# VHH binders against q9xw16: the designs that were tried, part 8

Target 1, 132 residues: q9xw16
Amino acid sequence: MSGWNAYIDTMTAAAPSIKRCAIVGAADGSVWARTEADNVFKASEEELKTFVALFNDVTQVPAKGADIEGVHYVVPRTEESLIFGKKENTGFFAVKTKSAVLIAVYEGPNEVAAQVRKAVESMQTYLNNAGY

## First folded at step 12 (VHH)

Design wb6
Fold by ESMFold2, fold request of step 13:
Structure wb6 (fold): chain B 132 residues (1-132), chain A 117 residues (1-117)
Amino acid sequence: as target 1 above (132 residues)
Amino acid sequence: EVQLVESGGGLVQPGGSLTLSCAASGFTFDDYALAWYRQAPGKKRELVAGIGSGGDTVYMDSVKGRFTISRDNAKNSVYLQMNSLRAEDTAVYYCAAPKEGYGFDYWGQGTLVTVSS
C-alpha cells in the first residue's frame, strides 16, 4: 500500500537508527507498507502471519522468542501491546494497533532503543486515534 | 529490588575454559529472558548471549559454538560456559535482566575474565 509509505518515513525520521520497518495487518500479517530501496524489509508472508499471532497472548512470547526476516531474537519481556527482541547489537520493537502491527528493526546502544520505542509508540497512538 | 551477582571469572590461558554464574533475585525469574554482556577495555558493552524464559538462545557470531548460555530456574541462575577461550574474550562479563522496557537494561557488578599466557 503506497498510501501508507508516509508513515514509514515518519517513523524512520523520528528514530534514524531504525534500519528497517513495516506496517502489517494484525489479522494476517499482510504488508501495508515497508522500508524499500536499499534497506528493504524482507519477511515472508508466513513469517509475518506467525509474528502477528504472537499478539494473541503476549505473555507466552518470552518463552519462545520471535523471528523477523529470518533472524531469531530473544524477547526479554512484553507489555500488553508491545513485543521487543534482542540479538547481538540489533533488536526490534513491535506494537499492535486496532488493525495493524508496527515493526521497527534497529541497531545501536540502549539510548537508541529508547528512541525507537518512542517513535513506534507515537505512531501506534496516532493510528489508533485514526481508527486503525 | 532486582539483584544480579556474577561469579566465576579469573585468569585462564588461551584454549581454556571457564563457567560464569549469575544468581538473580528481585523478579519473577521464570518469566523473563536473561543475557550475558561483556565489556573489554575501551570498547562498548556488547551482548554475548541471551536465553529466553523457555530456553531459546541467541549468540554473537564470534562466540557461537564456543560459548553456551543456560539457565536453572530452580536455582534462579544463569550460566555461561566459555570454551576455547581466546585473548579477545578478555573482558568484564555482566549478567543482564530486562528491568526497563528497552531490552536487557539492568546489569550486575560483573566478573573479570582475563585470557592470557
Scores: ipSAE 0.551, ipTM 0.828, lowest interface PAE 1.7, mean pLDDT 90
Fold by OpenDDE, fold request of step 13:
Structure wb6 (fold): chain B 132 residues (1-132), chain A 117 residues (1-117)
Amino acid sequence: as target 1 above (132 residues)
Amino acid sequence: EVQLVESGGGLVQPGGSLTLSCAASGFTFDDYALAWYRQAPGKKRELVAGIGSGGDTVYMDSVKGRFTISRDNAKNSVYLQMNSLRAEDTAVYYCAAPKEGYGFDYWGQGTLVTVSS
C-alpha cells in the first residue's frame, strides 16, 4: 500500500517534531506505511500486534504503560481512540481509525506535543471520513 | 478542582538527599499516571520521572540510579526520592497529573530544590 506513504508525509510535514511515524492495521498491527531513510520506524511486528491490542481496552493502559520500538512510555491517560505516552523529552501519540492505528513518535519540549496530536488527529479524521 | 501540592524542597549540598512529596486531590488518583517535572533557570520544563497507575516508571537518563519515583494510592500522594544530588539538579520541581490535553498538564505550585556547596 504505497499510497499510505503520502499520509506519513502529511503527518510529518504537519508536525516537524515527529521523528518516526507509522500507519498500521488496527486488527493485527501489520505495517501499511512508515517513515524510512534516516528515521525508520523500527517497531517489530509482534510489538505492534501487542500495541494495537491496547485499544481493545484503553482503560488498562495507564496501569501498564506502552512499549514502542523497545522503549517504555508511561501513559498519563487514555481516550477511546487515543493513547499517548511520555518519556523524558520524547513521547508518542497513537490514534485509532476504523481500520488503522496511526503512531507518531516525537521529541521536544512539552509544547510540541500539541502540534503532534493535532497532526495525527487530523489524519485520523481524514481517514475515518474516507472509510478507513 | 484538581490540586497538586508539592513539599520537601530546600537547600542541600552536593551529594545530599531530598524527598519530595506531592499531595493530589480533585481526580481519581488511582486511574492515572503521575509525574515529576523540573524547570531550571533559563531552561524549559522537563519530565524527570513518571509513574503509571500500575507502578511502571520512566526516568530521564541523567537521574537514573539517583532518583526514585513512587506513589501511595491510599494517601493520594506521589514522591520523588532524590539521592546523590548534583548542582545541575537545581530547579523548581513540579508534581504533574494529566488533564484533558496532551500529557501531564496539571501542575502544582512547585518546590525549589537548590543544590549548592
Scores: ipSAE 0.912, ipTM 0.954, lowest interface PAE 0.4, mean pLDDT 95
Fold by OpenDDE, fold request of step 13:
Structure wb6 (fold): chain B 132 residues (1-132), chain A 117 residues (1-117)
Amino acid sequence: as target 1 above (132 residues)
Amino acid sequence: EVQLVESGGGLVQPGGSLTLSCAASGFTFDDYALAWYRQAPGKKRELVAGIGSGGDTVYMDSVKGRFTISRDNAKNSVYLQMNSLRAEDTAVYYCAAPKEGYGFDYWGQGTLVTVSS
């Protein structure tokens, strides 16, 4: 297990509602780590490339939504380094670090989103401080 | 201050139709996605439909093909056309907009939809 895999485990442990999670390169969407086994993060390379590019202009994302793993999500709003989406009882949080994008797909009632966001943003802070 | 005011709820028979409206104010309407949620007695609030600022949409599976969410940016309004209504659609329906939280975390007062014969 790589160091990046450990970060996946940290996020999923911090937020049990996270079903799938990935750490990808901010520049090209290359997968550095992802959930495996029963919860494989299945976004394609092309999809991830498109997704990480959304951070180039987050103001446009609410107009387009976002696709993760072939699923379309409505994006309520964005922040400079934060994109999140909703669909039914699912959603995602994506945060950008200096060199990576952290993506967490979750399932559950609305209130679980707070924990997911916290988990992802905590990792964001950690990685940023570490220079990543 | 953000305000969301729902209207259009009421009593309808199964198989009937109803259109909900939401008038929004207090934020840059065109910049954000909007949504309709519902909460039935004893159940958690659930996302029924969402619409991006560009018009992309999402629906819960149980309402696909029956409900249509739309928006009119000129009127700062969002709508939910509800067709082929079922008893299980009975709930308080809420218009929702993003605030500073983690989703559609600002809600209107809600409008009651009762589907009953």
Scores: ipSAE 0.910, ipTM 0.953, lowest interface PAE 0.4, mean pLDDT 95
Fold by ESMFold2, fold request of step 13:
Structure wb6 (fold): chain B 132 residues (1-132), chain A 117 residues (1-117)
Amino acid sequence: as target 1 above (132 residues)
Amino acid sequence: EVQLVESGGGLVQPGGSLTLSCAASGFTFDDYALAWYRQAPGKKRELVAGIGSGGDTVYMDSVKGRFTISRDNAKNSVYLQMNSLRAEDTAVYYCAAPKEGYGFDYWGQGTLVTVSS
């Protein structure tokens, strides 16, 4: 029952290029926390349900791409618990933990992507170690 | 080991057309998305178009409707058909592939497109 908003704040502070961020349930895409106010993460529940299901077989994702917040991204390649996508000057990183999927949408050139990936993977490790 | 070789650049008049080609080798071409980037003098590289391994595409807004990205998996090649060229399209165009896990982060040498006169 702890507040998940603190983890959103931790990721956005670690990687300022993150514009929107969410923690969603891995089974159903239900939103546990998201960025709010001026930068609300706006994905629908149906879109998130479809999105988290991509982690059931990440090897199929580069053939289809991924949709988040009504935006289609090409997915260049995947790793076992990581999906990332690109569209114009925006991209996302998504990582799966035991119970959740962490999603970060960023803006900027490829040069900032490493900071975003580090932020989400650090949180992935933290939550996995905590049993989530 | 990994090689991306761009070709097809050159000097072209405004309103003209060019086809860029990228021959890829040293990796499993069919499994990856590929992209074209461009870099004009004094500017950062920008994503022009991307194509997923199954054929889905993304384009920057200023080229949508004028440029078409395509791939031929049998030839390990990706193409950029550029129509209705404008002076603002002048740039070095790079073929790009994913390698490091941050996006499209491995590049060829580039091919120069100049749109003038």
Scores: ipSAE 0.554, ipTM 0.825, lowest interface PAE 1.6, mean pLDDT 90
Fold by ESMFold2, fold request of step 13:
Structure wb6 (fold): chain B 132 residues (1-132), chain A 117 residues (1-117)
Amino acid sequence: as target 1 above (132 residues)
Amino acid sequence: EVQLVESGGGLVQPGGSLTLSCAASGFTFDDYALAWYRQAPGKKRELVAGIGSGGDTVYMDSVKGRFTISRDNAKNSVYLQMNSLRAEDTAVYYCAAPKEGYGFDYWGQGTLVTVSS
């Protein structure tokens, strides 16, 4: 609950260009924590279930792209535990841990995107080391 | 050894059409999304259109309905069909590919499109 919300705060503080983010269960897309208030992460449970299932075979994702919050993104390429997408001046990075998927939606160019990727991968490493 | 070579630019009148082509080599074309960016004089580069390896697309709002991105995996080529051209479409157009892992972050030398009467 409130403990998981601290990880949201850590990621958004590390990369201010993140506009919305969430930590969701890798098995079912259930929301463990997300940005709230004026920056609510608005993906439905059905959308998140579909999204986390993309990590079952990331090599198929560039052929389909990905939808988050009702927005379609092209996925340029993937890495074993990383999916990222682009649409206009916005994008997302998503990483899988042992039990969770971290999703960050951002605005900005490639230089900003590197900061976002670093923030979510740092949290990925932390949660994996903690057994999550 | 990644190479992206754009072609098809030129001078056209408003309302006209052009097809841009990009020949790609030095990577596994079929596995990657590709994109067209443009840069107008004095402005920053902007994503015009992107196409996934299986054909899904995104477009910037101002070109939607006028431009079509497509790809031919057998020819390692990506295309931008540009219809109903306007003066504000004047720019150098770049074909772009993913390399660094942050988006579409590798591009060629570009091809100039000038829309004027």
Scores: ipSAE 0.548, ipTM 0.820, lowest interface PAE 1.7, mean pLDDT 90
Fold by OpenDDE, look of step 12:
Structure wb6 (fold): chain B 132 residues (1-132), chain A 117 residues (1-117)
Amino acid sequence: as target 1 above (132 residues)
Amino acid sequence: EVQLVESGGGLVQPGGSLTLSCAASGFTFDDYALAWYRQAPGKKRELVAGIGSGGDTVYMDSVKGRFTISRDNAKNSVYLQMNSLRAEDTAVYYCAAPKEGYGFDYWGQGTLVTVSS
């Protein structure tokens, strides 16, 4: 578990606009690591179980949006292993690895989204190569 | 090629109403969420309202209860009904679509909305 915290730190360092971040099990939404202290990732286990299940059929997600931490986001589009949402000056990126889902919630002007996506996708690639 | 064409902007008095329209082409309209953004002078572009392909909506807090986003898939169009307009609503309003991957990242030319006495 402690090893996963390092990956949280890596993503948040790579994209300062990330406010909260979590690594959860792709199968059940169990939390492996998350931001804490002043920026606690607040999604419940039940919510995360529902969220990770969205990856079973990402094509339906733009029709319904996605909820994280009790907040509803509009989902512009999806990819096979990528779900992202937007609300006001906030948004999220969620990517799926072989065994995990990485979730990053960010805040800022629209332009910061590119950096956030890059951070989570870089971690996605790293973890996939590592077998996770 | 993705094309978004806004219309309906203009000059209105405070408390007035205006309806913006956006005609979209060059992508599978029904598969994507659409959005309205606005940019006031000297400010960053901000998401005003978004609508999923299934009709779910999100709004910025300052426009809740006043603005309504809707879509007509048969016409490949998205609309923004703006009521009770305020001076701070003055901005160029942009229709937005999601093709490049970080969110809403295709934009129309924009339509100017000016709210002034």
Scores: ipSAE 0.909, ipTM 0.953, lowest interface PAE 0.5, mean pLDDT 95

Design yb1
Fold by ESMFold2, last read:
Structure yb1 (fold): chain B 132 residues (1-132), chain A 119 residues (1-119)
Amino acid sequence: as target 1 above (132 residues)
Amino acid sequence: QVQLQESGGGLVQPGGSLRLSCAASGFTFSDYWMYWVRQAPEKGLEWVSTITTGGGSTYYKDSVKGRFTVSRDNAKNTLYLQMNSLKPEDAAQYYCARPLPPPRSGDYRGQGTQVTVSS
């Protein structure tokens, strides 16, 4: 039950405003780990496959937004390996590594978003350096 | 291949302290975030703490925060967990670990070391 889920626990400890998160394969959206139990990350395999494909051309994402867990987010900005989605008092950061996409769904004001971004980017850097 | 060996467990009174060690070999220890997990009898594995590659950041499960300190000595390929103010609910088999390569589930870990807290 540990494995990659220990890194899920690490991210939620790093940024307590993260309510749900996942680490998925960049090629196919296969779930390596996700939050479970009371706060399950509930995206389907089909939804995750579509979601990770957004990183194939992030420049087109702001025009169409992004869907995760059956929720549609406005995407005000992207970077080469980062998508930021926003809906009301919730949002997500997703970052891509060589092999994975890290997805963190958070709740709270704009101040909270910066903490979430720092947490996912720290793990992104580590995974890239470790060959993921 | 990857080898991890935990040690330092034992029987401690409530409120006492214990220091766990984890010797690592067969991989470049300094390249990985390492974590401690624990398992009480008939329960699942529970994440306890994580430390980044250089030790610059540490993270803790809420119930141990302020009582436990994770550290590493990359020159000795060793991970540590200092446990203070131990409670009966901390009693468990403790493992140091890192994840198996995806898509495999689980982690590389040793045989564990038992921590028992009793009056």
Scores: ipSAE 0.860, ipTM 0.934, lowest interface PAE 0.5, mean pLDDT 92
Fold by ESMFold2, look of step 12:
Structure yb1 (fold): chain B 132 residues (1-132), chain A 119 residues (1-119)
Amino acid sequence: as target 1 above (132 residues)
Amino acid sequence: QVQLQESGGGLVQPGGSLRLSCAASGFTFSDYWMYWVRQAPEKGLEWVSTITTGGGSTYYKDSVKGRFTVSRDNAKNTLYLQMNSLKPEDAAQYYCARPLPPPRSGDYRGQGTQVTVSS
């Protein structure tokens, strides 16, 4: 399988601490690509629809947290197009483009979190510039 | 219409080198991250390498890292893959590609170029 899954492979190569990730439609959470096989990204359609809607007003997200893959994360930080979730030694970064949301779930200390953020923001910038 | 045309494949001995090229037309090549994928007989497509729009970052599947180098010349609308220290497991049809627009699955790619590694 290629297509958008090549960009999933690219992100996991860019930041090996990413354990699961997905590229989904910003309007409805529909999956364009995700990690598969042993590291399947397991969020449901309903969960993804709820998750991407968080970007409609990111200022409300820290008060309630975020759920992905049936896991609840504390959200200590948001920016206009970025949500950072944290649970113990794991976390996620999600970024929104014009048409997509990139979600990367990682494990490790704060040092690897910066690598994960850089990987998703690099692709965010590219997708926005390419019209996605 | 998006067109991609791969070339430069051939027969080499283990440890040999090949340089693949990909001519792009019908789109603004410099606006897209491009990638190489490969397919061995009776196997699925396997991601090999990605290069960013300006060529500032490159990414590789672990099994080719250190042996393969992806590059691009945006003035010539051309993508390259330098393949060194080739192994029998690298034998495959190689394609350059970019994704189809969602919701369509798959990618734009050419007919590919065959890499064969003997003995």
Scores: ipSAE 0.856, ipTM 0.930, lowest interface PAE 0.5, mean pLDDT 92
Fold by OpenDDE, fold request of step 13:
Structure yb1 (fold): chain B 132 residues (1-132), chain A 119 residues (1-119)
Amino acid sequence: as target 1 above (132 residues)
Amino acid sequence: QVQLQESGGGLVQPGGSLRLSCAASGFTFSDYWMYWVRQAPEKGLEWVSTITTGGGSTYYKDSVKGRFTVSRDNAKNTLYLQMNSLKPEDAAQYYCARPLPPPRSGDYRGQGTQVTVSS
């Protein structure tokens, strides 16, 4: 591992309930870094391209949900730079920066969601300030 | 150009301590989350610790929690890693780093500093 994979490890350290996560280009869904080894983030390039495009009009996402790694999630609501979804005891948070999208898939009771959100939004703020 | 220079490594006995330093130049150090990585013989590069821009938050690999402490002095453009209760499995070449901007792969890091733990 190297480079942006260190930030992947940072997010997983910040929120232990995160099972898989990725940092991808906001324009085309190209993978900058992702969880590897036993918890490989498995979204395809085509899927990621479709996913990051959701941020072009987040208002429509709750009506149709969002797919990550072939799994369909219900999206209760969205914000300008935030999409989050739920499915049973799993969920995801996705935040958009100037040039990237951070995606974190987590597993656990609803109470763990706050920590996951905090982790991705903290990095979101940092990356925006750093010009990414 | 971006430059990072690690120092402070050495040979210590198990249970000993070392303090690593990293001198940064060629970029605005205070704008970046900085991290430490290490590479032991016959093993891949592994993440050790990350510190946020102002030092408000720190993160650690599970195996080093409670023993290692990352810190920074932005006025001196310096990153630190205090390593206590060192174990043989901590022996490695240690690097400080920040990511290269996409689409480039890898990171900026120096030549590293060697940490050896042996009785």
Scores: ipSAE 0.932, ipTM 0.963, lowest interface PAE 0.4, mean pLDDT 96
Fold by OpenDDE, last read:
Structure yb1 (fold): chain B 132 residues (1-132), chain A 119 residues (1-119)
Amino acid sequence: as target 1 above (132 residues)
Amino acid sequence: QVQLQESGGGLVQPGGSLRLSCAASGFTFSDYWMYWVRQAPEKGLEWVSTITTGGGSTYYKDSVKGRFTVSRDNAKNTLYLQMNSLKPEDAAQYYCARPLPPPRSGDYRGQGTQVTVSS
C-alpha cells in the first residue's frame, strides 16, 4: 500500500459520489496511487501521459474533450490548473499541483459536482503548500 | 529524520474506549495532513482517518464514523485518535502516518500501538 492511498481514501470519504480517483505525476502521468477496491481506476499509463499533458495548454481542451479510462468526456471549460468533464450523469475533476495531478471520476446528478470539486481542490491547495 | 511514535493502545471490552496518541518529530508537523491506519492479523493495512493541517476537516472510514474522532495539537506535534464504542473488529495495530515522497512507496509511521477488543 502506497502512503498516498490514504489520500485516495480521503478524497472518496470527502465526496461519496467519487467512484474512482487517482494521484499521478504531473510530468509523466506515473501513478502514485489510485482506487483499487470495488472500483479500480483503469486509465493506462499511455492514457495518463496524454491526459496530464493537457495541462500544458488547457485552452485547447474544450474543443477536443478529454479521455479517461477509455471514456470520452465533454469539457465545458478549463482553468490553468483545472480540467473538468461531463458525460450524462458522470463526470470528472482534474486539478494540477506543483508535481501531481489529482483525478476524480464521479457519478450522480449535477448537484454532486460541487462537492467533488471541493474535495479535489482542498487537497490541491494542501499539496501545493506542502511542496507537492 | 522523520519520527512518529504511537501510544495509548491496550485491552478493552466491547463498548470500551481508548485514546491513542502520536508524537511527531523531524519534520514540520503542521504542514501535513496526518492520518491513522491499522492492520489486523492476516489483513492488509487499511485507512482509518485523516485530519487536515489545521484540524479544520476530518475524514473517516465508514465503519468508524460516529465512534472515532481524530484531532491534533500542532503546538505539541501530537496527533490523537479517540476511539469509543470499540468493537472486536477494531482490534489491530494502529499507526499514525504521512506518505513517503514519490517515487517511494509506503509511508512514515512508528512501531504502532496494539488495540485489542475482547470480552
Scores: ipSAE 0.932, ipTM 0.962, lowest interface PAE 0.4, mean pLDDT 96
Fold by OpenDDE, fold request of step 24:
Structure yb1 (fold): chain B 132 residues (1-132), chain A 119 residues (1-119)
Amino acid sequence: as target 1 above (132 residues)
Amino acid sequence: QVQLQESGGGLVQPGGSLRLSCAASGFTFSDYWMYWVRQAPEKGLEWVSTITTGGGSTYYKDSVKGRFTVSRDNAKNTLYLQMNSLKPEDAAQYYCARPLPPPRSGDYRGQGTQVTVSS
């Protein structure tokens, strides 16, 4: 509703395929903001803690996959500050900033993935530049 | 000190237009994605629109798409919201804002400017 929730709403508005988002602390997975109301981002604190820790060694993630909101995703590849996963007609993009991890869960065919990535990376760049 | 000051609100009839302004000071305005939020009577604060640092991208709440336009002038440290085809449900106190640092959940915003839509 306020503060970082505005950035959540911004991400969900960036593409129709983006359904739920979260902004969490990179160090501990603490939730700064998340999609609420009609389409709640439902990852637990413990799950988020585990998830953000994946960025400590992203090279291992493709072999293991990643879990978000109790859903296991295949992770085709990773980058230093990027983890993305796929499951059927759904997926997620997670990008790491200096202090945060941005997570966007999307629904749709593979063609929508590029737009989702662009959205989260745009905010990633902004937040990095802003010191977050 | 971060300061935001909204202006431009008023009373308009349905279908009317208003242009809101937000004067920013106390921080590097051009470094931030700025957004508009509004609070209608007996409702919580809701997001309306966001604009990126250079104005290259804009985002809108579904209910205002096609009617509202956010823009900015970084040289003037000013944020704008052009509101066309106003509806009664647009009536609210409008604020320009940027987030407070975590873990704080609020945002920096001004006193707001009142928008009333009534026939």
Scores: ipSAE 0.923, ipTM 0.957, lowest interface PAE 0.4, mean pLDDT 96
Fold by ESMFold2, fold request of step 24:
Structure yb1 (fold): chain B 132 residues (1-132), chain A 119 residues (1-119)
Amino acid sequence: as target 1 above (132 residues)
Amino acid sequence: QVQLQESGGGLVQPGGSLRLSCAASGFTFSDYWMYWVRQAPEKGLEWVSTITTGGGSTYYKDSVKGRFTVSRDNAKNTLYLQMNSLKPEDAAQYYCARPLPPPRSGDYRGQGTQVTVSS
């Protein structure tokens, strides 16, 4: 498996409520790594391209929501480099670095969201400091 | 040039312990999250453990959690894996690693060190 998949495994271990995640190029949504096997992260190339472009103006995202893996999420809030989406008992956090977008799709109530956010932000900080 | 050299493997009985080391050179070791991966016969490469740049957080594959401890000494550019309560399922070639830069696939890793667990 690719070396970046070790970081997929790392995020999943950091927050067990993460069911699928991916690391994709910020410019074009190209997949550097993603959850594989029986629970594959299954976003299409076109969906990822549209998704990463949301970071070009995060202030517009709450009004329209976000789509990933064919699922539409409401977006209650954003920050300059973070988008939080929710649908029923599932959600996602996505964070942007200099070169990448980290996407983590989780299941569970609001109580698990902080753990997921902490996991993706820890990796975000590392990648930014490493020049990614 | 990035170079990683694993050592400390060997033959142990089930329930035994081994301590793996990884000497790093050719890059700023303290700037990177490092991980251990392993490959058993007839199996693909699998992730074992990750440690953050300062060692403040460690992460483990479920099947080794509680038995393995990853650590690092940034002053010596060295990564460690303490393996306790070894099982036959842990027998593998072990590598320390970091990812190649995208779009390149794979890892910087060494030649690995063999862990064999006899019954």
Scores: ipSAE 0.860, ipTM 0.933, lowest interface PAE 0.5, mean pLDDT 92
Fold by OpenDDE, look of step 12:
Structure yb1 (fold): chain B 132 residues (1-132), chain A 119 residues (1-119)
Amino acid sequence: as target 1 above (132 residues)
Amino acid sequence: QVQLQESGGGLVQPGGSLRLSCAASGFTFSDYWMYWVRQAPEKGLEWVSTITTGGGSTYYKDSVKGRFTVSRDNAKNTLYLQMNSLKPEDAAQYYCARPLPPPRSGDYRGQGTQVTVSS
């Protein structure tokens, strides 16, 4: 594994509570990279296509929630390029760049959420500046 | 043309140190996060470390934390990897890299530099 998989590894290193994550195309949900081996990111192409489309109108997402890997998450609120959800001791952060969506699924107490957000937003900023 | 050239590898005993360098050209080096990867015999390519554009943040594979230090000199278009307390399991061909643009898979990387750890 290399290339964009290195960025997957980077995100998981930045926030150890991240269990699974993926980098997908913002237009169609195509997978550019994902966690594999013992922590395979399992969202289907169809699911990802639906998920990335949520960014077309994030205002409706809190009312409906969001599904990742067949799991339904409550979405407390959204921002223009940020969707985050919670379920019990798990959650996700998804951020949109020019061309991609970064998705990180984490496990742990609420306190770990800040670190996960920071990790994905840091990469979001970089990728945007780099033209991705 | 993007070019990366690694150097600094060699043979060391367990517990020894090496400092790898990577000379970059053909792109704006300071605009990219850079990372090190390595490939040991009969193993796949594995991520080792990443450094952000200005060097403000660094990330490491768990097995090298506390032993390896990544750094960069953007004025010299050079990436570094200081490797201390080397172990036999660190033996590999080491590459500096950045991703190819989607949808292509893989990295821009050089020919690599060989690190051998043996008593």
Scores: ipSAE 0.887, ipTM 0.937, lowest interface PAE 0.4, mean pLDDT 95

